# Ledger of designs, part 1: VH-VL binders against Translin-1 (tsn1)

Every score and structure here is a prediction.

Target 1, 220 residues: Translin-1 (tsn1), of Schizosaccharomyces pombe (q9p7v3)
Amino acid sequence: MNKSIFIQLQDQIDKEHSIREKLTAEVDLLDEKLRVLQLLLANCEQNLENQEEILEALEIIKSKTRGLAELASNFPYYKYNGVWDRSIQKVVYLYLLASWTGRLDKSLRPTYSLLSLSEVGQILQVPVFPEESTFHLSIEQYLHAVLSLCSELARQSVNSVISGNYHIPFEALNTIQKVHSSFQVLSLKNDSLRRHFDGLKYDLKRSEDVVYDLRIHKLV
Structure headers, positions and changes below count from the first letter of each chain, unless a header shows other numbers; Kabat numbers aren't used for antibody chains.
F, E and O are the ipSAE of ESMFold2-Fast, ESMFold2 and OpenDDE, as the mean of both directions, binder to target and target to binder. V2 is 0.75 times the mean of E and O plus 0.25 times the DockQ between their complexes.
[cut] marks letters that were taken out.
Atom coordinates printed by the task and the answers are left out, and those that the model quotes come from them; centres of patches stay.

## First folded at step 1 (VH-VL)

Design a1 (framework fv_alirocumab)
Fold by ESMFold2-Fast, scan of step 1:
Structure a1 (fold): chain C 220 residues (1-220), chain A 120 residues (1-120), chain B 113 residues (1-113)
Amino acid sequence: as target 1 above (220 residues)
Amino acid sequence: EVQLVESGGGLVQPGGSLRLSCAASGFTFSSYAMNWVRQAPGKGLDWVSTISGSGGSTNYADSVKGRFIISRDSSKHTLYLQMNSLRAEDTAVYYCAKDLSYEWGYFDLWGRGTLVTVSS
Amino acid sequence: DIVMTQSPDSLAVSLGERATINCKSSQSVLYSSNNKNYLGWYQQKPGQPPNLLIYWASTRESGVPDRFSGSGSGTDFTLTISSLQAEDVAVYYCQQYYSTPYTFGQGTKLEIK
């Protein structure tokens, strides 16, 4: 057997490992800021004092996402996308949540609606719908983020009632219902996305139960 | 105002120690790998060490391995090089250098350098 | 270690003429999976730190004049300066970043004829 061939293979293995390490290090830094932003957004209605921290975290996340896009564009997308896929899903999710809750800008005006994939791409300055081969925000990442938003809105509905905020459960139910209806017309070709979508019915039921309880007690 | 400013160079006896600092400004320090590159008087460029943006990974040239320690403090936006057991061949201008694109190993921003002279 | 060798050590070229500097690596710096050459070029003027000119063998750094171009693949690389200008007098270094330790060529001193 030719040992030179195996030495060349080892060199390629080491090089791929080095690339994955560099990408993973950048993703780890992004994940740290995503964790911070998620905590800041977990009780948006009750803590308006943290708005400057939220805006700072959003800008850092935007910058780090663009930097990751630049770094990743030097390598085959489909070979390395597994390193950042979950983190980019979370970037999209947190931007959707910040927009829905009114924390995306200084106006503090909730949208109670979804940013489109194109709008998220525009905000993050990352390609969407590219001629297939470069770093981009994928349809699958966006759909996962939308489903994650629905789970979080159902959770916040319970908390908002405890805090005496009765309009949030109504807006959350409206959003979850629209997402549920829209997903039903999609032909999902991805098992992970299909499994995530299967969870939406439980978020819908939780949200419905909260609104139902408010209505029978005449609080909405 | 994107810049790197080195300090800490000077004259040291063989076997001595010296700590170099590099103050970074104008960019997100923790997002970029940082490097030390040295240049002996009248000679070419010689890479010394690298540290990842997170600080979790370091690497060294064989000539300094075991003697030099690279580190960073993201809260102070400062890169360090602890130089131990210095030898005459360590005499050089030491530059700190930033990776252009996070951790690739090509350097878009360099400091002016700080001179380290190892002589009795 | 990957050894980088430049040629010539010194080069004198008349203003307005083409300057060509060569760089050879002891092993390939082309990564087959992404088809990228991990090779950069730097310009260093006396008393100044190096300035990045080219990365990925042929990509010009922002602000670098288009008279500077990089070419080559694998083990053999060339930096070309078309229509040489007075401010181009400097020492030029190639650098591989394929693997650590990162290594530089010995440098090529470019002078006016």
Scores: ipSAE 0.000, ipTM 0.440, lowest interface PAE 17.6, mean pLDDT 86

Design a1b (framework fv_alirocumab)
Fold by ESMFold2-Fast, scan of step 1:
Structure a1b (fold): chain C 220 residues (1-220), chain A 118 residues (1-118), chain B 113 residues (1-113)
Amino acid sequence: as target 1 above (220 residues)
Amino acid sequence: EVQLVESGGGLVQPGGSLRLSCAASGFTFSSYAMNWVRQAPGKGLDWVSTISGSGGSTNYADSVKGRFIISRDSSKHTLYLQMNSLRAEDTAVYYCAKEGYDWAFDYWGRGTLVTVSS
Amino acid sequence: DIVMTQSPDSLAVSLGERATINCKSSQSVLYSSNNKNYLGWYQQKPGQPPNLLIYWASTRESGVPDRFSGSGSGTDFTLTISSLQAEDVAVYYCQQYYSTPYTFGQGTKLEIK
């Protein structure tokens, strides 16, 4: 038996474990800030005074994402991307939600539309479509984030009617319909993404039902 | 502005025990591994122990294994070193040191002197 | 365990002259996956804690003067001070952080000639 080879393998195992621990620690900090922003955005139309807190949270998330990118750039992308994949999906999702609802800047003007993958990359100062396998925002992460946005918009449509806001359901339906039709054109190669997309039909139906109810009661 | 402040050093008899503390501020404590490094009078730097940011992993120098216990309290932003069965050879200034994202020890405390003597 | 050996143990250099300190590891501290050498250099002045000068064998820590530079890869490393100043009188240590137990060289005492 060559003990030297096994000692070298143990060294590699220990090194990989150490790397995963450091990456996980940074991800945990990012996740904490993501939870804060998620809560701030859940009731944003009812509380415009929290705009400064939202801008602060967005900036912290951008900074933490950049810090994670810098740390991760020192290691093989495909070996470690599973450590941050879900958290980066959430970063993209929350920026899409903040843009849609008008909370990305001091103007408080909703876009009622999607930021493109390139636009998100520019805002976060993170690469998109890299030529090398370096830290970047993936197409898969963006598409998961778009689907998560549709689920949240369907949820907010129900809640906005309860609070007397009848405009949001129409804009939400418009967005969900456009996403649904766009996904129909895509040839999805990822099993997780296909399963997530399968849920979109329920968000679409929920959103349609809300608008239908408003139309029948002549609240629009 | 990162600060590390050690305390708990002093004179102790051989076979005795002592607990060192390191109060940390100016960084996200739970995100970084922490280390204890000692230096005997007129000697070089000697690594003692490390603890991961989460506290889930610890390692010790062979000379202290089984006698020293490293721990941390994230809520208090404090690192500890419980030293048992102390020997004359453990006499040293004990430094608290923080690992950076580059793994090097980017910040050190001023140290606390431990003297094991009869 | 990785053993770190420095040379010389002591060095006297005139003000304004070049100082060179060597460090050798008993096994490679180069991690092939990221092509980084897990090697740092520290400066310790009398009565003070160590101060990080260089990490990743050649990257200068923020606030460290340009006269300090690190070089080398694998098992052989060098710290160079291009033009010695009075404030540089100290003991210099190399350290590997490739694997635990983390180990330091025995130190090199730098004095003015």
Scores: ipSAE 0.000, ipTM 0.447, lowest interface PAE 17.7, mean pLDDT 87

Design a1c (framework fv_alirocumab)
Fold by ESMFold2-Fast, scan of step 1:
Order: structure tokens, then sequence, then C-alpha cells
Structure a1c (fold): chain C 220 residues (1-220), chain A 119 residues (1-119), chain B 113 residues (1-113)
């Protein structure tokens, strides 16, 4: 009887481990494509030749995210969401970046604005406000993605000046300022999100300094 | 097209060796666990071996442990079964089958390849 | 090892009538964490590979006619064909994927009466 109980517990442990390993395998494949897209989006202002590669990477990421959602929806969300949380944050971030920079479609028209959580969910065809504990895009994932976008925009702002593009710093500052103002009304309870948000003041300062330098030299 | 195609079957003497291949197409091969399932003439289905998507984990039926080796090459989208020390009772049609990750039911099967172990 | 036992070994049913095949596992294949039964049903026609019919004991695979249904939980499972058609003549296998070694039932041969 006692040995039987422990055999049942070991079976439970083995099943949970098997589920994590299978979800991890899907996440690893998604991460590979996320790294590719991140590199393609690292200097959007100078290389329009890579647009077809970007569109292909976006579609693959969308497909893999939906596949992960389908697989994960059959298991308890809060037990396994740690397996994909970081990667889904990156999916949201890269879609936000592609939209902001004008790489989301063939028009090549930058939005210089944020996709909402609902808009990202519609594009990826995954839930954002579920009635039950199923796979969904979380508010925390979206907020982390927005903060990551601000850091990347501040970085690209510095680089765009070097390349002679003075429009990007202005739009980046505008976006970062709006994000900073919006975050001030939020009561953040998540320690990871609070730490990430603390970094936003440095992105804002960097972006402000770039624009200020351009204004005093009359380059904007 | 989404399919699995086995090859490498044939006639082999007891104690001999044979390597089976299964070419996968139309799906992300490295995302799924793969299996070998055999069926002796006029008999039922008998699971032989499984390999995880990464290749890091393998399992075998007791009847083939120490004799058979399952492996995969993700770059070639191909599953292998190295069969050593073959016995008459290994005579069967060998199917490769795809595991529906993470649920482990076999949603896609190949057409099978016949292995005959006889003098 | 989990032993899968089917009954009957063979069954003859008239066209248009109901066919019922049973499958019993030597231990429960219900996973408590997700409340799902790790049991599938396969159809094998002469000269062809097996085809998945049902997974999770009761979920029908895409493309499988709605006359096929699965039921049961834990250790006792049933495959039902509500109105037998000529193309349903085949051997049917249950399979547990709860733990390795994965095991199949011995098969049930379904024929027209």
Amino acid sequence: as target 1 above (220 residues)
Amino acid sequence: EVQLVESGGGLVQPGGSLRLSCAASGFTFSSYAMNWVRQAPGKGLDWVSTISGSGGSTNYADSVKGRFIISRDSSKHTLYLQMNSLRAEDTAVYYCAKDYSPWEYFDLWGRGTLVTVSS
Amino acid sequence: DIVMTQSPDSLAVSLGERATINCKSSQSVLYSSNNKNYLGWYQQKPGQPPNLLIYWASTRESGVPDRFSGSGSGTDFTLTISSLQAEDVAVYYCQQYYSTPYTFGQGTKLEIK
C-alpha cells in the first residue's frame, strides 16, 4: 500500500516533467525565430531589403505562438506559464517594434505608436481576456513588452543620429514620454515588472538628451 | 504534403543487422517525439521505441532493449532505427509514427516497411 | 506495464446497426493534473497503416465521421459506431499513452454480418 502511494506520486512527477519538456521544445523553436526577427529589426532605417525576411519571420512566429497556445490550453495555465512567459513577452515586443517601425506589412509605413494588447491578440489569434484559465496574453507580458520597446527605441534613436536620420529620435521620445506618463497611473504589484519599469527613466533621459542635442544644433 | 515514408526493410539472417529510415515532410520535425511501432504478420500493433524531439530522451520495449537504437537527424528530417542481433520474432512491418506533442497519441503514421528475419 | 485488453476479439454487425468495442486497462490512464484519459483508438484496414480515430478517450480526430464516438474513464473504455457502413470493416485498436512502454490492445476485427 505505502509503496503503491509513492509509485503514484512518481508517476505524477514524471508526467508533469514530460509536459514541461514538450512545452520547452516548442518554446525553443519559437525562440530561434524570435532571435532571427530581432536581428532583422535591429536597424530598420537602413535596410529595406530584408522586408520579405521580416514578413516571413512574423508569420512563422505567429504560427508557432498559436501552436504553443493550442498545446498549452490543455494544461493548467498558472502551473506551466513560466515555460513560455519570457518568449511570449518577446513575441509581443517584436510585433510592437515591427508595427512602430513600419515592418508589419508590405506598405512599409511606420505607425510610431503602440498596438494595444487587444490588437496584438487579434493579430496573433490568441485570447487576451479569457473566462477560464487557458493560454492567453497577460497584462504583465504586454507591459514588459512595452518597456522593452522603449529601451530599443532609445537605442535606435542614438544610432539613427549617427546614420543621419533625425526623424526617429523625435518619434521615439514621443512614444517613450507617452509610455512613462501611462505607467505613472498604474499600481505595479509584480516585482519583475517594477524593476523593468525602473529602467524606463534612463531610456527617457537618453531619448531626451538625443532630441535636445538635435534641437540646439537645429537638426530637427 | 504532411507525410512519413519508411525505407530500409528487407530480408536478413538471424543475428544480422538492418537500419530503417523514416523521412518526414510537411511539419516541424524537431518539435515532435517520434516512434517506431511494428506489426508481425497477422498480429496486432507492438510499440518498439520512442525518441524526444530534441533526441535527448529515448525509451525502448523490453524485447528490443540492448539490440535496437533509435536516433534522429533534425537537419535531414529523418528518423532511424538501427536493429542489431535480429531474431525471427523481429519479423514485422515497421511503422514510424508521429507523437502529437505534448499529448503522445500517434496522429500521423507512415506506410510501413517489411523486415523479414529468416534463413 | 499497463496491459490493454479488448473485447470482443471479433464482431459481426449488420449494415446500419450499432457496433460496440470495449477496452480495459490494467491500471488507470486518467491523469489527475489535467483530468484527461491517455487513451486513443485506431482503425486499420487491410494493407494500410493504422489511422487515428479518437484521442483523449472521447475526442474525434479531424476528418473522422461523427458516427464514431469514444467514451469511458479510468480503466474502462468503449468505441461506438452508431450506424455501420461498409467502409468501417477493419481491425480496431485501443492504445494507452499514459506511460512507456506504450501498449495496444490485441485488436477487435469488425466484419459485416
Scores: ipSAE 0.000, ipTM 0.410, lowest interface PAE 21.0, mean pLDDT 85

Design a1d (framework fv_alirocumab)
Fold by ESMFold2-Fast, scan of step 1:
Structure a1d (fold): chain C 220 residues (1-220), chain A 122 residues (1-122), chain B 113 residues (1-113)
Amino acid sequence: as target 1 above (220 residues)
Amino acid sequence: EVQLVESGGGLVQPGGSLRLSCAASGFTFSSYAMNWVRQAPGKGLDWVSTISGSGGSTNYADSVKGRFIISRDSSKHTLYLQMNSLRAEDTAVYYCAKDRYEDFWGSYFDYWGRGTLVTVSS
Amino acid sequence: DIVMTQSPDSLAVSLGERATINCKSSQSVLYSSNNKNYLGWYQQKPGQPPNLLIYWASTRESGVPDRFSGSGSGTDFTLTISSLQAEDVAVYYCQQYYSTPYTFGQGTKLEIK
């Protein structure tokens, strides 16, 4: 009977749906470019033609991430962050991977090094630890990205042996060991991070096994 | 051989407090997450709380959150459960349980203590 | 919270026969990144603490007789005892460790016919 009240409720439902649709559309565009970059980073080789394509893909992803940040800044962060959370985790992950493999500007970080959360924020020109609840890179997104990096490095270690690159397994093991050690001192309150961290122990063992096999072949 | 020995159970009045202890031996205590699991008379298993190996991370069942505090002392190889504002429904045998993997949190429980009975009654 | 439901509540099986206990989770306990089911099975005999039988849904704990097996994935799990022995009389519990709060099924009491 109170049509005005129910019309207001429907209007709010429609507005929230419209906002989620707009954010989802931007996320979908970002996801397409993330898939492209992931394919380009599928192996650890240094190639000049591939390097230009990677740098171009990184710049496009940076641009689309900033566009998403601009759009998202018009709406409550904690109400809508679920729409982009997974995609931004992947943005951070691919930037970590590109940096680790030496595909980013080497003046920023040497090859086989891990970018910090603040460094990723600086590169993407996205806030970290903001005073206000605005679009930002979260600690949780960074930690998920670091764990994803370790899984990818363990996987690529096996493949790099086939191509005769024995440095990758050793560097991967070093990185995974440091991440594992660092995570031990963190206070994890998030079940998603806890489960993801569970996988790190298996990535560490896989990486150790690859290096152990290489060591036996080298030393005997 | 892994051993977990609970102590500190007893009779306590509603609104009272009680501290449980679990003495651990046979493994590198500080490397494993630990848990408290309770079982009311004639009922099933009910998870209460977990604490990471370092003590940095804790989690609690909603029914005890704000009333119970899980802690550990690596130098004494002992796990604790400080129980405050006790209610009749907290009456149960309290078991100490060890996570399976070292330097890891959030696995299954490979060893359990024999339990200590807590009775909340006037 | 993930709710664990077992069936049946009680089961009577003759010695040497197969016993089957089912466990259902209200949401998937399969973690896609490592392809593991965060599910375990425990046995509790009267007056004793629970003891671990199965973890990761299908891996048997060291020292557990091979007549015990676990199967299933996602939300539906089964504990099977292929040839019931007298010492198997107990209450059996499934448990998810996918997310906190960790939750157990209500238990299945296994008795001899």
Scores: ipSAE 0.005, ipTM 0.505, lowest interface PAE 12.2, mean pLDDT 85

Design a1e (framework fv_alirocumab)
Fold by ESMFold2-Fast, scan of step 1:
Structure a1e (fold): chain C 220 residues (1-220), chain A 122 residues (1-122), chain B 113 residues (1-113)
Amino acid sequence: as target 1 above (220 residues)
Amino acid sequence: EVQLVESGGGLVQPGGSLRLSCAASGFTFSSYAMNWVRQAPGKGLDWVSTISGSGGSTNYADSVKGRFIISRDSSKHTLYLQMNSLRAEDTAVYYCAKGYDYLDSGWYFDLWGRGTLVTVSS
Amino acid sequence: DIVMTQSPDSLAVSLGERATINCKSSQSVLYSSNNKNYLGWYQQKPGQPPNLLIYWASTRESGVPDRFSGSGSGTDFTLTISSLQAEDVAVYYCQQYYSTPYTFGQGTKLEIK
């Protein structure tokens, strides 16, 4: 009789393993396209000729994200969301970066501004603030993506000066300052998010230093 | 309480239409494939249609293809069967059945509704 | 389509005696990679919906009495009731879920002799 209980547990383990493998396969396909888009967005100055490729990559990522959402919606969200959480954070991050750099449709937001969580949801056609148990974009995924954007903007500020673009550092500083101020008002309940936010102080200082140097040398 | 409750059955003329509903409660509706299985009076079980948990894939028995449309509304926890161009041979009790899994039609059916009778006659 | 054929069409068994119902599939429902038979058994009592008894050919569903057991592999399957009770009067159906469309046997009516 006790063996019957363990046989049922083995069947459940096998079923969960099968589900996890299927979700992982879809995530791997999405990750491949995310790597392509990240390379296309790595340097704004260098990639002006690649605008059509960027728009195509964004559309493919949108399609694959919806496909993952459809597969994932068949399973308990909080049991399996760990399989796609990091990849969806990266989807949100790359859409935020593409929008901020002016590579996405400007009718959504002007260049050098942040897409809101709701706007990202509209673009991807994925729910935000849903009814229980549906695949959705989480507040934490969005906040992690915003913090990742700030780190990338601080990095690109240094590189843009090397390329002779003195405008990007000012826009980056403005964005990072607004994000920093907004996060200080939030009561963060997640340790991972709190640690990521602690890194924002470094990004802010690096961005300030770049702008300070430009002003001293009267390059702006 | 974990249950499925069908509604919408009744008497309809040949060539007419009916829409069946199945209200689900007590489980995560969107995580399971859902099915319609019918049983003509005094006959055996006939699988009619399936829909995946997300609603993205559907399949139908050859006898109903082009006439019946299965759909679901996750916000209402409800499964539907739109039946068009009804024929006398569609007369049956229609059961709503939950698949155990997401794959195909959900494998075996571990939860069934009470059934709703559809009678197609002139 | 996979055709499921049950035998006999009807069976009369005395209370306390063994009842055996057979099910044959037109092609194998055994998946060699996981060694599972995609075969289930359902009980339908008069005026009630079907109820799952057995899945994976031999695994008993929770709440199903120990007297019910399933056996077989590939194309030949058996449902056994070791000691018939009055409450077991019903029609029994086998079902394959190896390939779409999922199909049922024609049913076996079990009666008290």
Scores: ipSAE 0.000, ipTM 0.399, lowest interface PAE 22.0, mean pLDDT 85

Design a1f (framework fv_alirocumab)
Fold by ESMFold2-Fast, scan of step 1:
Structure a1f (fold): chain C 220 residues (1-220), chain A 124 residues (1-124), chain B 113 residues (1-113)
Amino acid sequence: as target 1 above (220 residues)
Amino acid sequence: EVQLVESGGGLVQPGGSLRLSCAASGFTFSSYAMNWVRQAPGKGLDWVSTISGSGGSTNYADSVKGRFIISRDSSKHTLYLQMNSLRAEDTAVYYCAKDSEYYGLWDDTYFDYWGRGTLVTVSS
Amino acid sequence: DIVMTQSPDSLAVSLGERATINCKSSQSVLYSSNNKNYLGWYQQKPGQPPNLLIYWASTRESGVPDRFSGSGSGTDFTLTISSLQAEDVAVYYCQQYYSTPYTFGQGTKLEIK
């Protein structure tokens, strides 16, 4: 038996394992901060004390995402992208949510709109649409994040009514309707994305029902 | 409780057409993807087609692509399978199957409920 | 397409004994991002439609007896019935829902010895 060939194969296996461990460790640190930011953004009204915590979390997430991108750029993208794909989807989602709700900066001014994939890339300082297979924000990650945003907006619409904020349900409905209309034009070949899109009609219906209830009870 | 009831099966000649229906109740119909799965006599399960809750996305097994059309009517809570250019090898019990829960899930899921099935026999 | 292969095609086991059914996928059905195996197991009794037993390779569906368990990851999966009962006579199918076309194994017929 050629021992050199088998030693080389074992070395490759060991190196791949070490790479996955390093990437997983970096992703775990990112995930910890993502959980914190998600909690801060859930059911949160505009508040200056909470805002400083949110800004800190956003900056840490941006830094950790760039660090992950730098580490990952040393390795084959399509071989390892599964390690960070879900976490990066969540990064994009939380930045979209922070922007929509007015928590992205000190202005506390809601956009009630979507950051584009290019805008998210610029904010995070991570490439989009690269020519070579390097670490980048993918169209698929962005679309998943947009669908997650719609689900969260539908949920927050119910909570905003309870707190006496009747403006949020209308803005949420407007956003969900625009997303739904846009997705109808897309030719989806990705089963994961298609399945996630199936949930959008439920979010749309839920959002419509909230607005309808407000109109029926003359709260608008 | 969730109920799925198929109908429309029967004897049809090769080259003929047949439309299957699946009446759904006990859940928010438009919120779940639906599937058709068939089983030839004495054989295993064979996935035929899926349709998203909105009806905006469909997929088909290669063996039926171009001949079968999956559709749904949210107002009637009914799933359909229009079968055209039928062949002897399409002979099977056709089951209606529901995706488990799409809401809050990022990806594909399993089939949590199945109908009783409706027999389609393609023979001269 | 992902091909699902079960073994054995048929199995005879005595009442109270352990039954083991294997399922192999032609490619991994583990999604590394969420660490989930997109694999389910169905039971089909004579004259009845399939019934869901296990999803995500190892999660037991509500109402399914605890003698049923699923294990495995990636490409190799196992359904175990720890103590066979008369009502367990059925054909068992594994299914991948990792991608369309969704595919099933050919089935394993379980009988009493």
Scores: ipSAE 0.005, ipTM 0.421, lowest interface PAE 14.1, mean pLDDT 85

Design a1g (framework fv_alirocumab)
Fold by ESMFold2-Fast, scan of step 1:
Structure a1g (fold): chain C 220 residues (1-220), chain A 121 residues (1-121), chain B 113 residues (1-113)
Amino acid sequence: as target 1 above (220 residues)
Amino acid sequence: EVQLVESGGGLVQPGGSLRLSCAASGFTFSSYAMNWVRQAPGKGLDWVSTISGSGGSTNYADSVKGRFIISRDSSKHTLYLQMNSLRAEDTAVYYCARELYDSYGDLFDYWGRGTLVTVSS
Amino acid sequence: DIVMTQSPDSLAVSLGERATINCKSSQSVLYSSNNKNYLGWYQQKPGQPPNLLIYWASTRESGVPDRFSGSGSGTDFTLTISSLQAEDVAVYYCQQYYSTPYTFGQGTKLEIK
């Protein structure tokens, strides 16, 4: 009967809602830890006393991301990835930032460079292909994270000058220039990613202006 | 290493109350739904109650609805079962059990050793 | 509610021989969106809590010997032990986790002949 068919459809709707609700709960727990780590990484010249807190936050985020990956692997990736997509972009972004600033391990040595998508996947113990139905880090998530990093580096360049650190703006500019050049080679098909990339020119301009002001000051 | 340790079982009179606890360690407690499953002496497994990782959602077997209350304290990594208006039929070993990496429906990948509840006059 | 029925209630098998246990659900436990059967199998030895053997009807839990296998779909499921060992003496339970209330079969007691 048509009525029994609609009852069956309602059951499927209820199941999908339940899955989304439980995945959202896991994402909310991850987001809480992401907010904590973001605050700890707010400035390039932050207090070294918070390094243990940063390492602890990174480990918790890694663990929660792997847990989410295990749970999500039981469901169609493309049907539910919207639930965690932005949070995973932020995971990648914060790991890129921690690596760039030298906060990824106890060595406290900045890389001033980008971790590759493959390297991030290795660190997080999460696949980066090829199974489409399996939870994985996407190219789009990585590219969004790289663009977010450039915006943060441009912001921190201004703050580092105020703190008397003049080498950070040069490293930030170098990174943003390389990202900008690399994106020029890409033919972006994703609307959201193209809009995010359009913002990169302003980050580049801000970073250039900081370096220009430092050069003028030193030349006087 | 995942560990679940139940406590609070004992002898209680019909109509009485008892609270069971399950101390969890070795995993991110708040990320997993938790369950109580009981087994009467010499009988099979009988699901009692479930609670979501956040504690925002609970479900109960019809036989215990209105009498039992499942709850959790994420800061203490502890699961609870408040049992009220106990009946002779509630006599069983009560197991604490963790959800298997599944957001919809619960299979139980880790179990505690159980705590015996005896309801007798 | 989904009712789980196991057969046989008890089974005696010689060491090294195959043991088969059946489980039937009163309604399908196959979820169409992910094409997975929400069915698992447990082993319980006297005085011990249950131990998960199989999930998703046929996926073996880590640490479980490969002589254990699960099969079936929808409403009819089978647990097979290809070559019985002494340590396999236990009560075996199937469980559906498709919907609440979660329900178990009545159990199958496996003994050595």
Scores: ipSAE 0.000, ipTM 0.422, lowest interface PAE 16.9, mean pLDDT 85

